# VH-VL binders against o43027r312to546, part 1

Every score and structure here is a prediction.

Target 1, 235 residues: o43027r312to546
Amino acid sequence: TNLCKFTFPTPECAPPSLLLPHIFAQCVHFLSLNALHVPGIFRISGSGPVIKAITEYFYSPPHFWLDETSEIFKRIGFPSYIDIAAVLKRYIMLLPGGLFTHKDILNLLVPLYVDSSRVKVPIDIRNEMAALCFSQIDSYVRFSILCSLLALLHQIATRTQELENGMENTKDSTLMKPEALGIIFGPLLLGNSSTDLSKSCPSGNVNDLMRFETEKARVEAKIVEGLIIHWPEVL
Below, numbering starts at 1 at the first letter of every chain, in headers, positions and changes, except where a header shows other numbers; antibody chains are not in Kabat numbers.
F, E and O are the ipSAE of ESMFold2-Fast, ESMFold2 and OpenDDE, as the mean of both directions, binder to target and target to binder. V2 is 0.75 times the mean of E and O plus 0.25 times the DockQ between their complexes.
Where letters were taken out, [cut] stands.

## First folded at step 1 (VH-VL; framework fv_teclistamab)

Design t1
Fold by ESMFold2-Fast, scan of step 1:
Order: sequence, then C-alpha cells, then structure tokens
Structure t1 (fold): chain C 235 residues (1-235), chain A 122 residues (1-122), chain B 108 residues (1-108)
Amino acid sequence: as target 1 above (235 residues)
Amino acid sequence: QLQLQESGPGLVKPSETLSLTCTVSGGSISSSSYYWGWIRQPPGKGLEWIGSIYYSGSTYYNPSLKSRVTISVDTSKNQFSLKLSSVTAADTAVYYCARDYYDSSGYYFDYWGQGTLVTVSS
Amino acid sequence: SYVLTQPPSVSVAPGQTARITCGGNNIGSKSVHWYQQPPGQAPVVVVYDDSDRPSGIPERFSGSNSGNTATLTISRVEAGDEAVYYCQVWDSSSDHVVFGGGTKLTVL
C-alpha cells in the first residue's frame, strides 16, 4: 500500500494533513472536484472491466491527479464518475476489519443519531461525543479514510440539496441524499461493530430474525446519515 | 505549449488599486488539477505568495494581504486577474502569475509567467 | 505564522556537491518544493513533493525531508546552477503558501 499526504480540495471540510492510500486519494480528489452532481453516485453499479482498468491505472505511476485529460479516459471514456465511485466503494469493502476498530462503536453512536434511542443527547455534546468516537480509531490511515469519505459524502449531499431546491418536482430526482448514502455506507462503515441489538439473538423464528436484521441495517444507515448531515459540526 | 503572460499598468499611485491580468495560452484554465496563483517579489527580496484561484471562483489569500486582495477568473477569456487595493511603496515588486498544481501535498507552481514590474510612486 | 529558514548563501566549487537546507517546525510532516531562480528570470520548480523531479530536471538535483529540516542536494555542480533557491510548503493551519527566504548558490 502506497500512502500519500492528502489535503481535501475544500480544506475546511476535513482535518489537515491526512494520510491516504494512493488509490483512495485519487478517487476522493477526482470525485470531490468533478462528481458531486451525479445521479445515483455510489448506488449504480459500474462496469467490471472499466473498474478493473481504473484500478490498474492507479497502481501504475506517474502520480498525477486524475482529470479529464488523463490517458485512462482515452480508453474508458470521460466521464467515468460511476466507475471511479465504484473503485472507491470497493476499496472500503476490502478493508480488513472495517474503519471503526472499537468493538462498541454502534452503542456509542446510537444515542447521537438515532431518533428512537433511549438516551437523549444535547446537540453541543453530540459533536464532542462523535469526535471522541473518531479519536478511538487506532490507525491514522483509517482515520484519514473516514474523514475524507465523510467530507466527500457531505459535499455530495449538500450539492443534491442545492440542485433539488431549484426543481419543480423532486420526486423524480435520482441525486443522492444523506438517507440514500446512509443506506449504502452504513453496513460498509459499521457492519463489523458490536451492538446491544446484535447480542440479543431472536427466538429463531424466521420472522423475528428478519425483523432483527432489518432493524440493525436501519440503525447503521441512520448513524451514517447523521454523520453525513452534521459532518462540519464534528470537525 | 502552455504560456502565462502578465499585463497591466507598470506604475500605480499610492492609495490606488493595482490591477493585473494573466492570460493563459496553450492550455485551459478550466482544469480540475490546477489552481492559478499570483506571487510577488520586491526588488532584492524573496518570493511572497499573494493568493490562488480555482476555475470555479474559489480562492485562497495570503492572510497578511487578505483585506486588500481580490483574485478573479474569467474562463471564457482563459484569464485570471489580481486587484490589490490601497497600495503603498511596499507593494513595489515584480508580480508573477503561475499555474498552481494542486495535489495531495498542497500547492506548487509548475509554470510561471515572465513577471511584470509594478512600481508604486507618485 | 509558519516560517521557513534558509541560509542566505552557499558557495561550492564546480564538480562538488551543494547542500541547501530549509528549516521548519516539523517540516518532515509537510511536502517541500524547491525553486531555482537564475538572475533576472522567473523561478523554475526543480524538486517537488520532497524528492520528485519534474521532466527535464537533471538527476543531479535531489531532495530529502525529515524532522525539522528539508535539504536540496545538487551533485556535480555546474556554473549554470548559480541561482537563488527557494523552498516552499503549504501550511494547512493558515491556508498559506510559505516560501523560505532564499539561498544564493555561488559556484566559484
């Protein structure tokens, strides 16, 4: 894994002096500058051969930032926003152990972002508690991946809101809102974390098991949705 | 081949606004890989960064100059411009425009204009 | 504000190695870029990202960066290398491009 020093293109959106794997840095940089407005970003599957070509391109120098003049786009076509987003998402999927290393991270985040939690947390405490949860990440690289990802997802959600405010009928919009991004990234970021919910194994009835798994996914999605919406407040 | 060329008045009176334009040829200013910057150098002294602009209009300014400086971009003309208000003799310098390669390491200037001397004098 | 410190001048004989230092607090955590400014000319980048060279810059130019000191090393110095050399970083805490004061390289 080649690491590089990284500054998020909108500096106020992420901590300074991040340290990212080169492939992840390329994807975040390109998408943050070029792809905030793309319908179905991260939801729509890319082309397997194109994803492979992009991944192989990023493994080979030179270490220039990807842009519309890059040689890869002569082979795969420009823009390939969906495919580059798929490369980023696949990188996260393949991380051993996920991004959060604290075993009880879900239990710590539920009261901050889930409406039905038993514990109510004031807004001013929420941001401090979320920041403390992030400080428990034992790898600066994993911390940097999380911060740059949430910065990107926050920018996408903000751009979606700006564009949809101008639309006559938002019902037909396929732009990505925090809710949709939370559904995609909830399991990817939090799926390996333990929770009180996961310890309560249902009776073994299929209906109870389905309810349990549905609720776990809902909780994970709501947490990531909240982190996306309130990301600038956590910084 | 990429070329940057500064233009504007070589003499500015104290208290007035210094105005310069950089014309970019042989390449597009509307590139996601680059900011476009202004750097100055007083006679016999070192380099001082003034600020940089992205083709979207997003800017960074030297904190020491922030209250007096405005950088703007005109993508249709492939140009970007500097305005520095309330000038004094201390603003006498060679002014350079440069392409500012924005990568994971921050800013560095890979192509520079030839520079233009601006003298602040009554 | 973040400050980069360079020696005002360095002298070297032709064919020898010149070393130009750039001091900064925890500069090893930043990426350092180096510019060559020949007399009466615009600066040219000779090293970027601590140790990378642009196309067309001779292999004699190299860089390193660790701790509190970055170094530009020019091997087998030639008369044409006479110039003022500037180091530069991006200071993320102030969103500021910071240049060193410059080092005049004299080839005797």
Scores: ipSAE 0.000, ipTM 0.419, lowest interface PAE 16.9, mean pLDDT 82

Design t10
Fold by ESMFold2-Fast, scan of step 1:
Structure t10 (fold): chain C 235 residues (1-235), chain A 127 residues (1-127), chain B 108 residues (1-108)
Amino acid sequence: as target 1 above (235 residues)
Amino acid sequence: QLQLQESGPGLVKPSETLSLTCTVSGGSISSSSYYWGWIRQPPGKGLEWIGSIYYSGSTYYNPSLKSRVTISVDTSKNQFSLKLSSVTAADTAVYYCARGADYYGSGSYYDEPFDYWGQGTLVTVSS
Amino acid sequence: SYVLTQPPSVSVAPGQTARITCGGNNIGSKSVHWYQQPPGQAPVVVVYDDSDRPSGIPERFSGSNSGNTATLTISRVEAGDEAVYYCQVWDSSSDHVVFGGGTKLTVL
């Protein structure tokens, strides 16, 4: 895969020297600068042919940062924020083995962000333990993907808060809050992690299986929601 | 010292939207250590949780009220607000704002007690 | 729909011990908080996380939680303890703060 050194556009929001796949870097860079305010971002499905065109464009030299003047936008139209977000999401979906390399990472994160245990962890210890979980990722590329993604999702959530504070009626807002982003990215980031709960899976009943999968997705969503909210403190 | 104060109209007509604001003084609302909630109490009845908000805008609502409730936060004014639409006489209650400690700092675990409460404001729904 | 059950009222003589129960399915796996609401006033937390006491709350207030029942115990009851007491949990399955119905403590 074509890798490049990457500095997040707001440098204080991510570690200073990341190593990202070129396609992922292009998407993060563009969305961070241009698309923090887009309703339904990552939730709304893009156009398959447009997603394919964007992906193929990023595999073609030269490797300049995507902007409004880029040749691709003459072919597919500007703005294509939803489709570029879909390319980023698809890249994560296709990663073999996911982003956390330790199979038990979900069991480590549950007590920090979800109430599945009675053990309560002070905020400062939680931040240290979350940072420790990140340090256990043995692939620098996977670590870089996770850090840059959480930086982007944190910026989107922050911008949503700013915009919604100015609205007279927030009931119809489709801007993306941390809980909505957690629902989308929870399964993508944590779905391959093992838990003691997973080992106790009910035998063969369809309703029990559905309840189990729903609870697992809820737990994963809560963890990612918490990581998005507190990303600056985990850095 | 930390103080929470509810404000808003004491009388709302049926079918209208009830709007209340909680002003926080002596402490910052823009903190990962706390979440902020609304609890109501109909005359002579028990406490009912309406919903809670984290400074980032993340919300949890009582399922029975979710379709009618919006809670928002304004960190620049150190305030958070409640809107309850399509009110009926059943919404007549004393409305409290309160602070909950977020021991995990995640906005995802609301298992800490409400440690500071406003004095409450009576809202009557009648024509 | 998680439900907490409290007795409507408990009566005790001054100096005796009052016990207020809070029933809930597998409540022992949850953290229970207790609030005191004097007449005409806002609630005040008197016990949190099953058995911990906030600064300023007398040692006479204590709590326990196991199985299907949590209990608030007030020893050496004083007239000033008259209030309605509410238990509260977080139900993680529905993301819902649940209050009990309240127990009115009368000091005879």
Scores: ipSAE 0.000, ipTM 0.430, lowest interface PAE 17.9, mean pLDDT 81

Design t11
Fold by ESMFold2-Fast, scan of step 1:
Order: sequence, then C-alpha cells, then structure tokens
Structure t11 (fold): chain C 235 residues (1-235), chain A 124 residues (1-124), chain B 108 residues (1-108)
Amino acid sequence: as target 1 above (235 residues)
Amino acid sequence: QLQLQESGPGLVKPSETLSLTCTVSGGSISSSSYYWGWIRQPPGKGLEWIGSIYYSGSTYYNPSLKSRVTISVDTSKNQFSLKLSSVTAADTAVYYCARHSYYDFTSGYHFDYWGQGTLVTVSS
Amino acid sequence: SYVLTQPPSVSVAPGQTARITCGGNNIGSKSVHWYQQPPGQAPVVVVYDDSDRPSGIPERFSGSNSGNTATLTISRVEAGDEAVYYCQVWDSSSDHVVFGGGTKLTVL
C-alpha cells in the first residue's frame, strides 16, 4: 500500500500530520472539499463498476491527486460523490484487524458515549479518556485513518447542522446527521473489537444471539455518534 | 400530486430487448431524496426488484439480472427507462416503476409511489 | 443471497386481528417495509421503517421487528383488507432490494 503524508484541509479537525494510504488520503481530501452536503453520503452504496474503476486507478501507477482533471475522469466521466464515499467505506471494510488495537476498546468507550451505560464518565474527563483510548492504537497508519475519517464525518455533521439551521422545514432533509453516520460506521469501526463479548454469550438460542448482535450494533452506533459530535474536543 | 406512468410495447419477441419508459409528473425526478426503480411481477407470482437509478445516473441492479439490465434517466423529460436484453418467456411479467426514499437512514429503501404497471408478454 | 420467508396464506374473521410474519436472518437490525396488493392493483405501502404508517393508512395497521421476525398486525380486520401482503428490506451487503414471497390474507 503506497503511503503519503496528509494534512486535513480543515486543520482544526485533525492532528497536523497524518500518514495515510494514498487511495484513502485522496478520497478524504476530495470529499472534504466537495461533498460535505451530499444527501445520503456513505449510506447509499454507489455503483460497483465505478467503485472498482476508482480503486484500480489508485492501485495502478501512475496516479495523481483526485480532482476534476484526474485521468480517471477521462475514462469513466466525473464520478458521483456517493461512489467516492463508497470507495472510502469499502477500503475501511477490507482492512484486516480493524482500527482499534486494544481488545477491550468497546468496554472503554461505552461509559464515555452510551447514555444507557451503568457507569457514566463526567464530561470534563470524557475527552481525556477518549484521547487515551486513541493512544492505544499501535499503528500510526490506523490512527491516521481513524482521525481523518472522524474529521471528515464531523465536517459532514457540522455542515448538515449549519444547513438545517437555515431550513424552514427539516423533516425531509436528506443530509447526514451524527446519528445516521454512527449507524453506518459503528459496526464498521468497532464490530471486530467485540468478538470477545460474542464468545461469552450463550450459544443455545438463535434469538438471544440476534438480540445480542442488535444491541451490540446499537452500542457501536452510539459510540461513533458521540465521537463524531465531540471529535474536536478529543483532539 | 406525484404520479408515475409506465409506457412501452406490450409484446416482445424472444431474444430481443424489452424497453420501457416511466414518466414522472407532479414532482421532479431531479430530487436528491429519491431513487427511481423498476419492479416486476410474473403472473400469479411475487414481486422482484430489477434495479434503481439516482438522477445523477448512478444505478443499482438486481445481481440476478445485472448482465441484461440497463436503467437510464432523462432529467430534461422527467423520465427514466428500463432496457432488458435477451428476453425469454420467463421475463413475461407486469412491470412497475416506483420511487423509493433514502432521506434518513431509518427511512430505508421503501417504495412510496408506484405506477399502475404494464404487462409485457414475451412471445413469438 | 438474503431471503425473506412469509407464510403463503393467513385467514381471519372480520373484526379479528391478523398477524403476518416475515422471517429473515437478523431482520431486527434492518428496516422492514410492508406492501398491500389488492387483486389486479399496484402495491401500496402500508407500513415502513418497521412501524411507521404513511398518511392515509388506518391505525389498525401496525408493525414490529425484532430478532429474526418482523410482523405486520392488522387489527379489526375488514373485508377491504383482503390482499397479498409483501415484506421488503434493503440488504446492504449485496446492494439489493429483497421482497418476501407474499402472504395472501383471506377475510372469511
């Protein structure tokens, strides 16, 4: 995987120097500049052939920054922002071992962000504890992926809030809020971290296992929702 | 009031291409909130989704039909169209066009407005 | 490929409660939608997102979804409720709209 040094376009939303896979860096950069207000972004799956073409472009040298003059746009036309978001999402989905390296990451994050948790951490301490959880990531590349992703998701959520504050009617808004993004990215970012909990569940009943998986997904979604909302406070 | 209307030949010969158009009235197809889809129903059988299109041209196709299906959109005419190639008797069905929402994750991909349906018979 | 299982038929007397099930692996984590198709007519959505009703659909129609089973409940059934009912989900793993096989509701 070709790595590159990366500075997030909005400096206040990310650490000053990151190390990202080139495909991930280009997708984050492009979406941050062009796609903060795209309805259904990351929720809508995109076109398989377009996703494949973009992915192959970045794994086949030579490649350049992703912009309107990029070589790929001569071959497939200007892709949907939804398709570029799908490339980003799929890259995360295919990462082996997940992004958090601590085996108990879910248990560490639950008290910080889940309202129904038995233990609640005071707000003043929450940000420091979240930062400590991020310090448990033993790969600077994984750390950089997570930071740049949360920076992007925070920007999307912020732009959604700004636009909705100007709306007279928000009920038909198609823009992505932290809750919706949390539902999408919760299982994707934290799913593998909960394998130890899955092993502890009684295997005697399929309905009990399904209830467990549903609750696990809800908890993961709430954690990522909280991280998106409070991301600048964790930095 | 939003209305969808299917149009196209009711009879198609085996091995030829089935072509249908859906005309949208009472609302814009260039809506960021919605996809526009095709669903079919063979006589006496259940519903089968064919595919959906966003006004930008982005598509989803049923994997079982993907090699034969093309859906396109014409925003200037407020229409979207289905082409199904290499048809056989198994493609005889009532074809519906419909709109599905995605305005909220919890709203999913439900079909809120349907055309009346058009019967397409594949026969020599 | 994701599969939704519905009973082929359900019979109820007028004024009673009909329950139509839709079985799917971990369907409780998905949003389930229900369509009513009267004979010879296009389908109409009667319940969406597990339990919400479109404007114009009576409160007699309700839905639930948990574990491996979603249920459409029609209370105080009327003769006009006789139709085939289909459940539907979006399967994000295959980018695929999945319909159940349909349940014919007969009002005796």
Scores: ipSAE 0.000, ipTM 0.406, lowest interface PAE 19.4, mean pLDDT 79

Design t12
Fold by ESMFold2-Fast, scan of step 1:
Structure t12 (fold): chain C 235 residues (1-235), chain A 124 residues (1-124), chain B 108 residues (1-108)
Amino acid sequence: as target 1 above (235 residues)
Amino acid sequence: QLQLQESGPGLVKPSETLSLTCTVSGGSISSSSYYWGWIRQPPGKGLEWIGSIYYSGSTYYNPSLKSRVTISVDTSKNQFSLKLSSVTAADTAVYYCARTPKYYYDSSGYFDYWGQGTLVTVSS
Amino acid sequence: SYVLTQPPSVSVAPGQTARITCGGNNIGSKSVHWYQQPPGQAPVVVVYDDSDRPSGIPERFSGSNSGNTATLTISRVEAGDEAVYYCQVWDSSSDHVVFGGGTKLTVL
């Protein structure tokens, strides 16, 4: 297994001593240093041939941390931020079993982050419960992937807010906010988890199934949005 | 096979610029697999990293020295050089050049080959 | 600024085992390299990436790294092992090279 010790580029933004697949570490490291301000990051599709070239590059020894001098960028062009983000996203999509391994994770996180919840959880209890959910991840590698990903998404959201605070009209902005990142990563991080909403779906009606699937996606997006916003309080 | 050799004046006056060159033989400096660095050691004291350079010209400097240090590379001569400005007696040291493999692991930042070192004395 | 702490000296009898420590905040998350510097000579790497040895370095030299302490272990110490030993990390977050202060190994 191609694992490496990893320190997030801004060390205070992630737990110390992470253990990541080298391809994931390369993507997180590069994007954290170079791509926090890229419009449509993770939303815009990359080029299939370029994504393939980047993926194959990481299987060839020797190499080092990606930077502007890396040989891959002589072939695909620098900067290829969208394509590197697509490689990272594809890696998450192809993980067997997803990142949260507890079957009931959605039911645990819904009361903490979803506005429709009738239970009002105090901030300190919310943070403790979220941390407990992370501690239930049985794989240190999956834990490390999740923590480094949330650190990156939090940095992107923070940079977006900094840049948009200087704008009079934000309607034309394509920078990625927590809500947009939650829509993208909600299904990827939580889609394999069970929920009372999914279980309560009435059988035999296409309209009811579609309503429940839409509500499930909304809940997943809100949870990831909340985890991105409140990430510094969880770690 | 691979050899690194420091060269430059052994005496530099206070306030002037210290200039050293490292000549690489038995290997190419134009390699994506390696960084090239400068380390110094004042008499009776420990090792202090000055900075490192990639063949493209990308540099990394010790923050405590950054305002005074410039490292450059000349791939046509297979050399890299150090300039340290505004020197004082505290800059008297043996100066080493060295090579660093930078494989994809975080961890491959060790200095695998060192020059013999050259003593530079800062005195009037 | 990251700091590595070494004891200034360690004394050991010939044939015994010397242990030289390198302390750093969460140093176990970093890869530690060890250099031997005999008097008047350039440093030579004896252990890299926590526990790997370069070609030509005897198996008596070994390393470990966990938590807040890395250790260089020299078994069956010989008079020729007298040197100053330095630990070093490459801080990946800042691409900054940090050396320990050095430990003088005396064989008596």
Scores: ipSAE 0.000, ipTM 0.418, lowest interface PAE 18.7, mean pLDDT 82

Design t14
Fold by ESMFold2-Fast, scan of step 1:
Structure t14 (fold): chain C 235 residues (1-235), chain A 124 residues (1-124), chain B 108 residues (1-108)
Amino acid sequence: as target 1 above (235 residues)
Amino acid sequence: QLQLQESGPGLVKPSETLSLTCTVSGGSISSSSYYWGWIRQPPGKGLEWIGSIYYSGSTYYNPSLKSRVTISVDTSKNQFSLKLSSVTAADTAVYYCARLTPYSGYDLEYFDYWGQGTLVTVSS
Amino acid sequence: SYVLTQPPSVSVAPGQTARITCGGNNIGSYSVHWYQQPPGQAPVVVVYDDSDRPSGIPERFSGSNSGNTATLTISRVEAGDEAVYYCQVWDSSSDHVVFGGGTKLTVL
């Protein structure tokens, strides 16, 4: 399907004139309005047949925004929040070349968000440097995907915090915090970038490679966690 | 107070479909916080998970049973149901419905409320 | 297909400490939950997320999980603790809820 002009439902959370793939825009719009409070969102896999049905529905759309009255929900059931989130996540997974086009993105972001990095930077400098990293994305569509995604993830994290503040025992909470969202989206957003961590791998030893991959995933998760938390300041 | 109650035939003939319903009271099945599941226990044996469902209709099934199992939800009746096709004597068990707390520490987790269980015997 | 291994039975005298083990490859990286099933009754969760207790479960129930072994510890055992105990994990690699085979606790 074609690209569409997109305004994030809470306009202050994203740049005003984004350009998104229609499928991605539909998912972000729906989830931002309806699904900020869903436990395990993006973590739960969803149903393969339902994900396929939603994806096919968007290939022949009238370009109306998805809501509870949409015809697809008569077939797959409303609200299908988990499945719509899975469609969004799958779209990112299938992007050729990923979201960041600069090969050294991980190396640029590590000093800003990872506790054991070589340099500790003040939060205001961190936000400016993160914004500079985003400016290196040479595709407006990829930039728009990243901005709308981080806006959505920030809203989910904020809603989680609001709801957990009202809970008697936060250990019972299954709502998605920035740390959990970082674990999910770290590899998806940053997995195609080079890293200083690769220079620390001592050999082709299988155990060393496994430790390297585990540490790479931790670093990627920490970066995305920080971006989610501080998104309004980067914007 | 949340209560789950299993219902359905206690006797099913071999090769037929076993059908059970779980009625939820004192809480809403249309809760975004929980999954709802089926667990069985053959006489004198251990617990075996059958599958779980979210109120949207999204499911997880035990791989060993996946080809024979369908779990569905009816939010208007506050119920969810199990269908197990092509039953044999090996399917004789007490069947429990339960509420699943999906994520504590961000993995699909544990069953916090259980129905009393219903015995289903597969016999001619 | 992940497997959890429990001893079939454990015997203990009243007032003593019972320890029920749950073995699994690298189980320390999983969240382990424990259920108590008294004879003829439905299971009840007694420990979740390795070491947390649900409201209403006595403090004498505790859990630990490291390496290849998770352990449910019941201190000051009472006759009413006699039950079959099951450990359980979610295996994210296969999207599977896995139960141990169960351990029958007999109070002498």
Scores: ipSAE 0.000, ipTM 0.411, lowest interface PAE 18.2, mean pLDDT 81

Design t2
Fold by ESMFold2-Fast, scan of step 1:
Structure t2 (fold): chain C 235 residues (1-235), chain A 125 residues (1-125), chain B 108 residues (1-108)
Amino acid sequence: as target 1 above (235 residues)
Amino acid sequence: QLQLQESGPGLVKPSETLSLTCTVSGGSISSSSYYWGWIRQPPGKGLEWIGSIYYSGSTYYNPSLKSRVTISVDTSKNQFSLKLSSVTAADTAVYYCARDLGYDFWSGYEYFDYWGQGTLVTVSS
Amino acid sequence: SYVLTQPPSVSVAPGQTARITCGGNNIGSKSVHWYQQPPGQAPVVVVYDDSDRPSGIPERFSGSNSGNTATLTISRVEAGDEAVYYCQVWDSSSDHVVFGGGTKLTVL
């Protein structure tokens, strides 16, 4: 109910007018301006009490966007990038009904982003098809959440590449690439829309179920990884 | 007209790092339509893919070489580069850079439509 | 670990049809690409995605792919077609570009 109109700080990475839950808008805005180069962003767990304090702070109507002078940072300290990222993730996890309410949208994304040796789709055609799939999301708020999230994740991945291009050895870098972000956000964005695991495992064998779970997670990760990489072209 | 040109030392000592750069002209490396790859060919032998990179920095490496390979991209110079560490005589080969059309694990068809002329790298003391 | 098998050599007379095979387990489910490498030169793609030809490649070059065998067919062969020909696929199970061992086409 507490929705606000939102413009992503990098205008070319998102539609010009989004409608976001206030808490989500505050997290995306803050992270997009301050947290593109934070090692382990979204991967490292935050502090439970700090996450709770931030969440409760956002339930109060703020008059301004978060910055270093914000009242919350007097209580929890600045910077709290990891904790604010955790609030964003928790918000997605707790959304009633999840982000994808129609199975057909995800069924269209699977062939575009999951390797099939018989799917001969050039990158530009795939991007156009993905854009069409996103246009079919029937909730503007859910559409806005997906667009702003993918814009943020794309910016983080791009900054990671820029910084790593200046490094002598990137093997031990803890900055987040699309592959790592896909592993984290694949299940968060797509898990609730997938077929029930029991129905997708005919044998009921525990080993078959575990193999199915592994493959499902891989598929979800690959879809989100691809959306992150090609996000500006999907728009 | 798109052109790719390999450059770098033709001789590398065993145990050192092989470093090559590919300069792209007549087209932008920042294109969302393409990956950019490295392929090698030992004298008298076949082609072996080393890896490919997207302008965002996302990479795919040959599993047999992955522990020794780093591919990077410099969009401001319209270049991408290969580093292969701990080289031995077995790494002596002609090294090609190439444009990789539709390369990604979900497209299902990846092929190399434009190739550099190749540069011979000999690993010798 | 996926392997593509090509015959090491194929010989044809001028004007004949050359057929170069590329064997792989269930290769018909994959997209196969073919490269021509003249002596001392970089490879050139002659067929991509099983049967499509790049701009500038003569109609004499064609491809097919089904079951366990992909085939490059070169009709009305010319002396200038002498080269080593490589097939190539993407192995999605290992995220790996796989090349065949190459077939030397000799026009006698």
Scores: ipSAE 0.000, ipTM 0.416, lowest interface PAE 18.0, mean pLDDT 80

Design t3
Fold by ESMFold2-Fast, scan of step 1:
Structure t3 (fold): chain C 235 residues (1-235), chain A 125 residues (1-125), chain B 108 residues (1-108)
Amino acid sequence: as target 1 above (235 residues)
Amino acid sequence: QLQLQESGPGLVKPSETLSLTCTVSGGSISSSSYYWGWIRQPPGKGLEWIGSIYYSGSTYYNPSLKSRVTISVDTSKNQFSLKLSSVTAADTAVYYCARGPDYDYVWGSYDFDYWGQGTLVTVSS
Amino acid sequence: SYVLTQPPSVSVAPGQTARITCGGNNIGSYSVHWYQQPPGQAPVVVVYDDSDRPSGIPERFSGSNSGNTATLTISRVEAGDEAVYYCQVWDSSSDHVVFGGGTKLTVL
């Protein structure tokens, strides 16, 4: 396996001594240093041939994996930040079994990030419960992928907020907010988990089925949005 | 008890920017997963949603007003604010701040469960 | 561009039942909220999530929502119930809060 030890560039945003696949580590590292303010990051699709070239480079002979990230990407021909983000996203999509090892992760996270009534869980309890959910991940590599991903997404969301707070007109901004990132990563991180959302679709007609699928995707998006926003408090 | 209070000028000239602030008491903007929003009501007419903001700064705006509206949050003062540019007489209304619906996609959205008293803004030369 | 349609006014005799409708395409798949706005006051929610009542709202207020019509029902109507009533949904397809045009309830 092509694993390496990794320290997130802003150490306070991730646990120390993470263990990541080399391709994932290089993409996270490069994006965290260079790509926090890229419009449409993760939403805009990359170039298939360029994504393929990046992927093949990292599955080539091991001596190439020891190069600095900037030198690696120069050899590939200066891929865009969109292409590098697409490689990272594709890596997550192709993980066998996903990132959470507990099948009921949605049922555990829904009460913490998605209100089902007017009663809400206190913030300190929510953060502690989320941390416990993360501790249930049986693979240190999957735990490391999730932590570094959420650290990156939190950094992007924070940078977007800083930049938009300085703008006089934010209407045309295509920078990525927590809601948009949640829409993208909700299904990727949580889409394979079981859920009690079936209780909201009793008849099974077309309108109920559309509502069910839409609600499942939005619940997943809301959970990931909350994790992105509150990531430093979960650590 | 949670209370919301609007403040700002009651008179704005055409073409200028309308600026209002909502002060939240008895609760924290930053410790809530609710959206905080602005709704207006022209004299004798119905309610119109202007937009909402999450404490992280994420915003949603009414498409008909999006080119002119900006909502921002100041967590240190527990306040959120509305700026509406290039105003005309059609923008004369009572402006309310409110705690808005959260994304509860399992059961639907929540209501605007707490409202300020409203402040009348007249656009006139 | 989702639209909620309410009748402009409804009249009812004291002690009778008032029914205020809110029409929308497939509104039964949305969660409908109802606001009461007495003259000169801010709106207050009287029914949320189709049929639930906030603390302090009398059981005389109830709601239903199916197909293309949501209904606010006020039983044993009192003079103090005179107000404009608004329905509201969240249109998830456009991330838009939509209000109905309002219905003025008059107690004859």
Scores: ipSAE 0.000, ipTM 0.419, lowest interface PAE 18.0, mean pLDDT 79

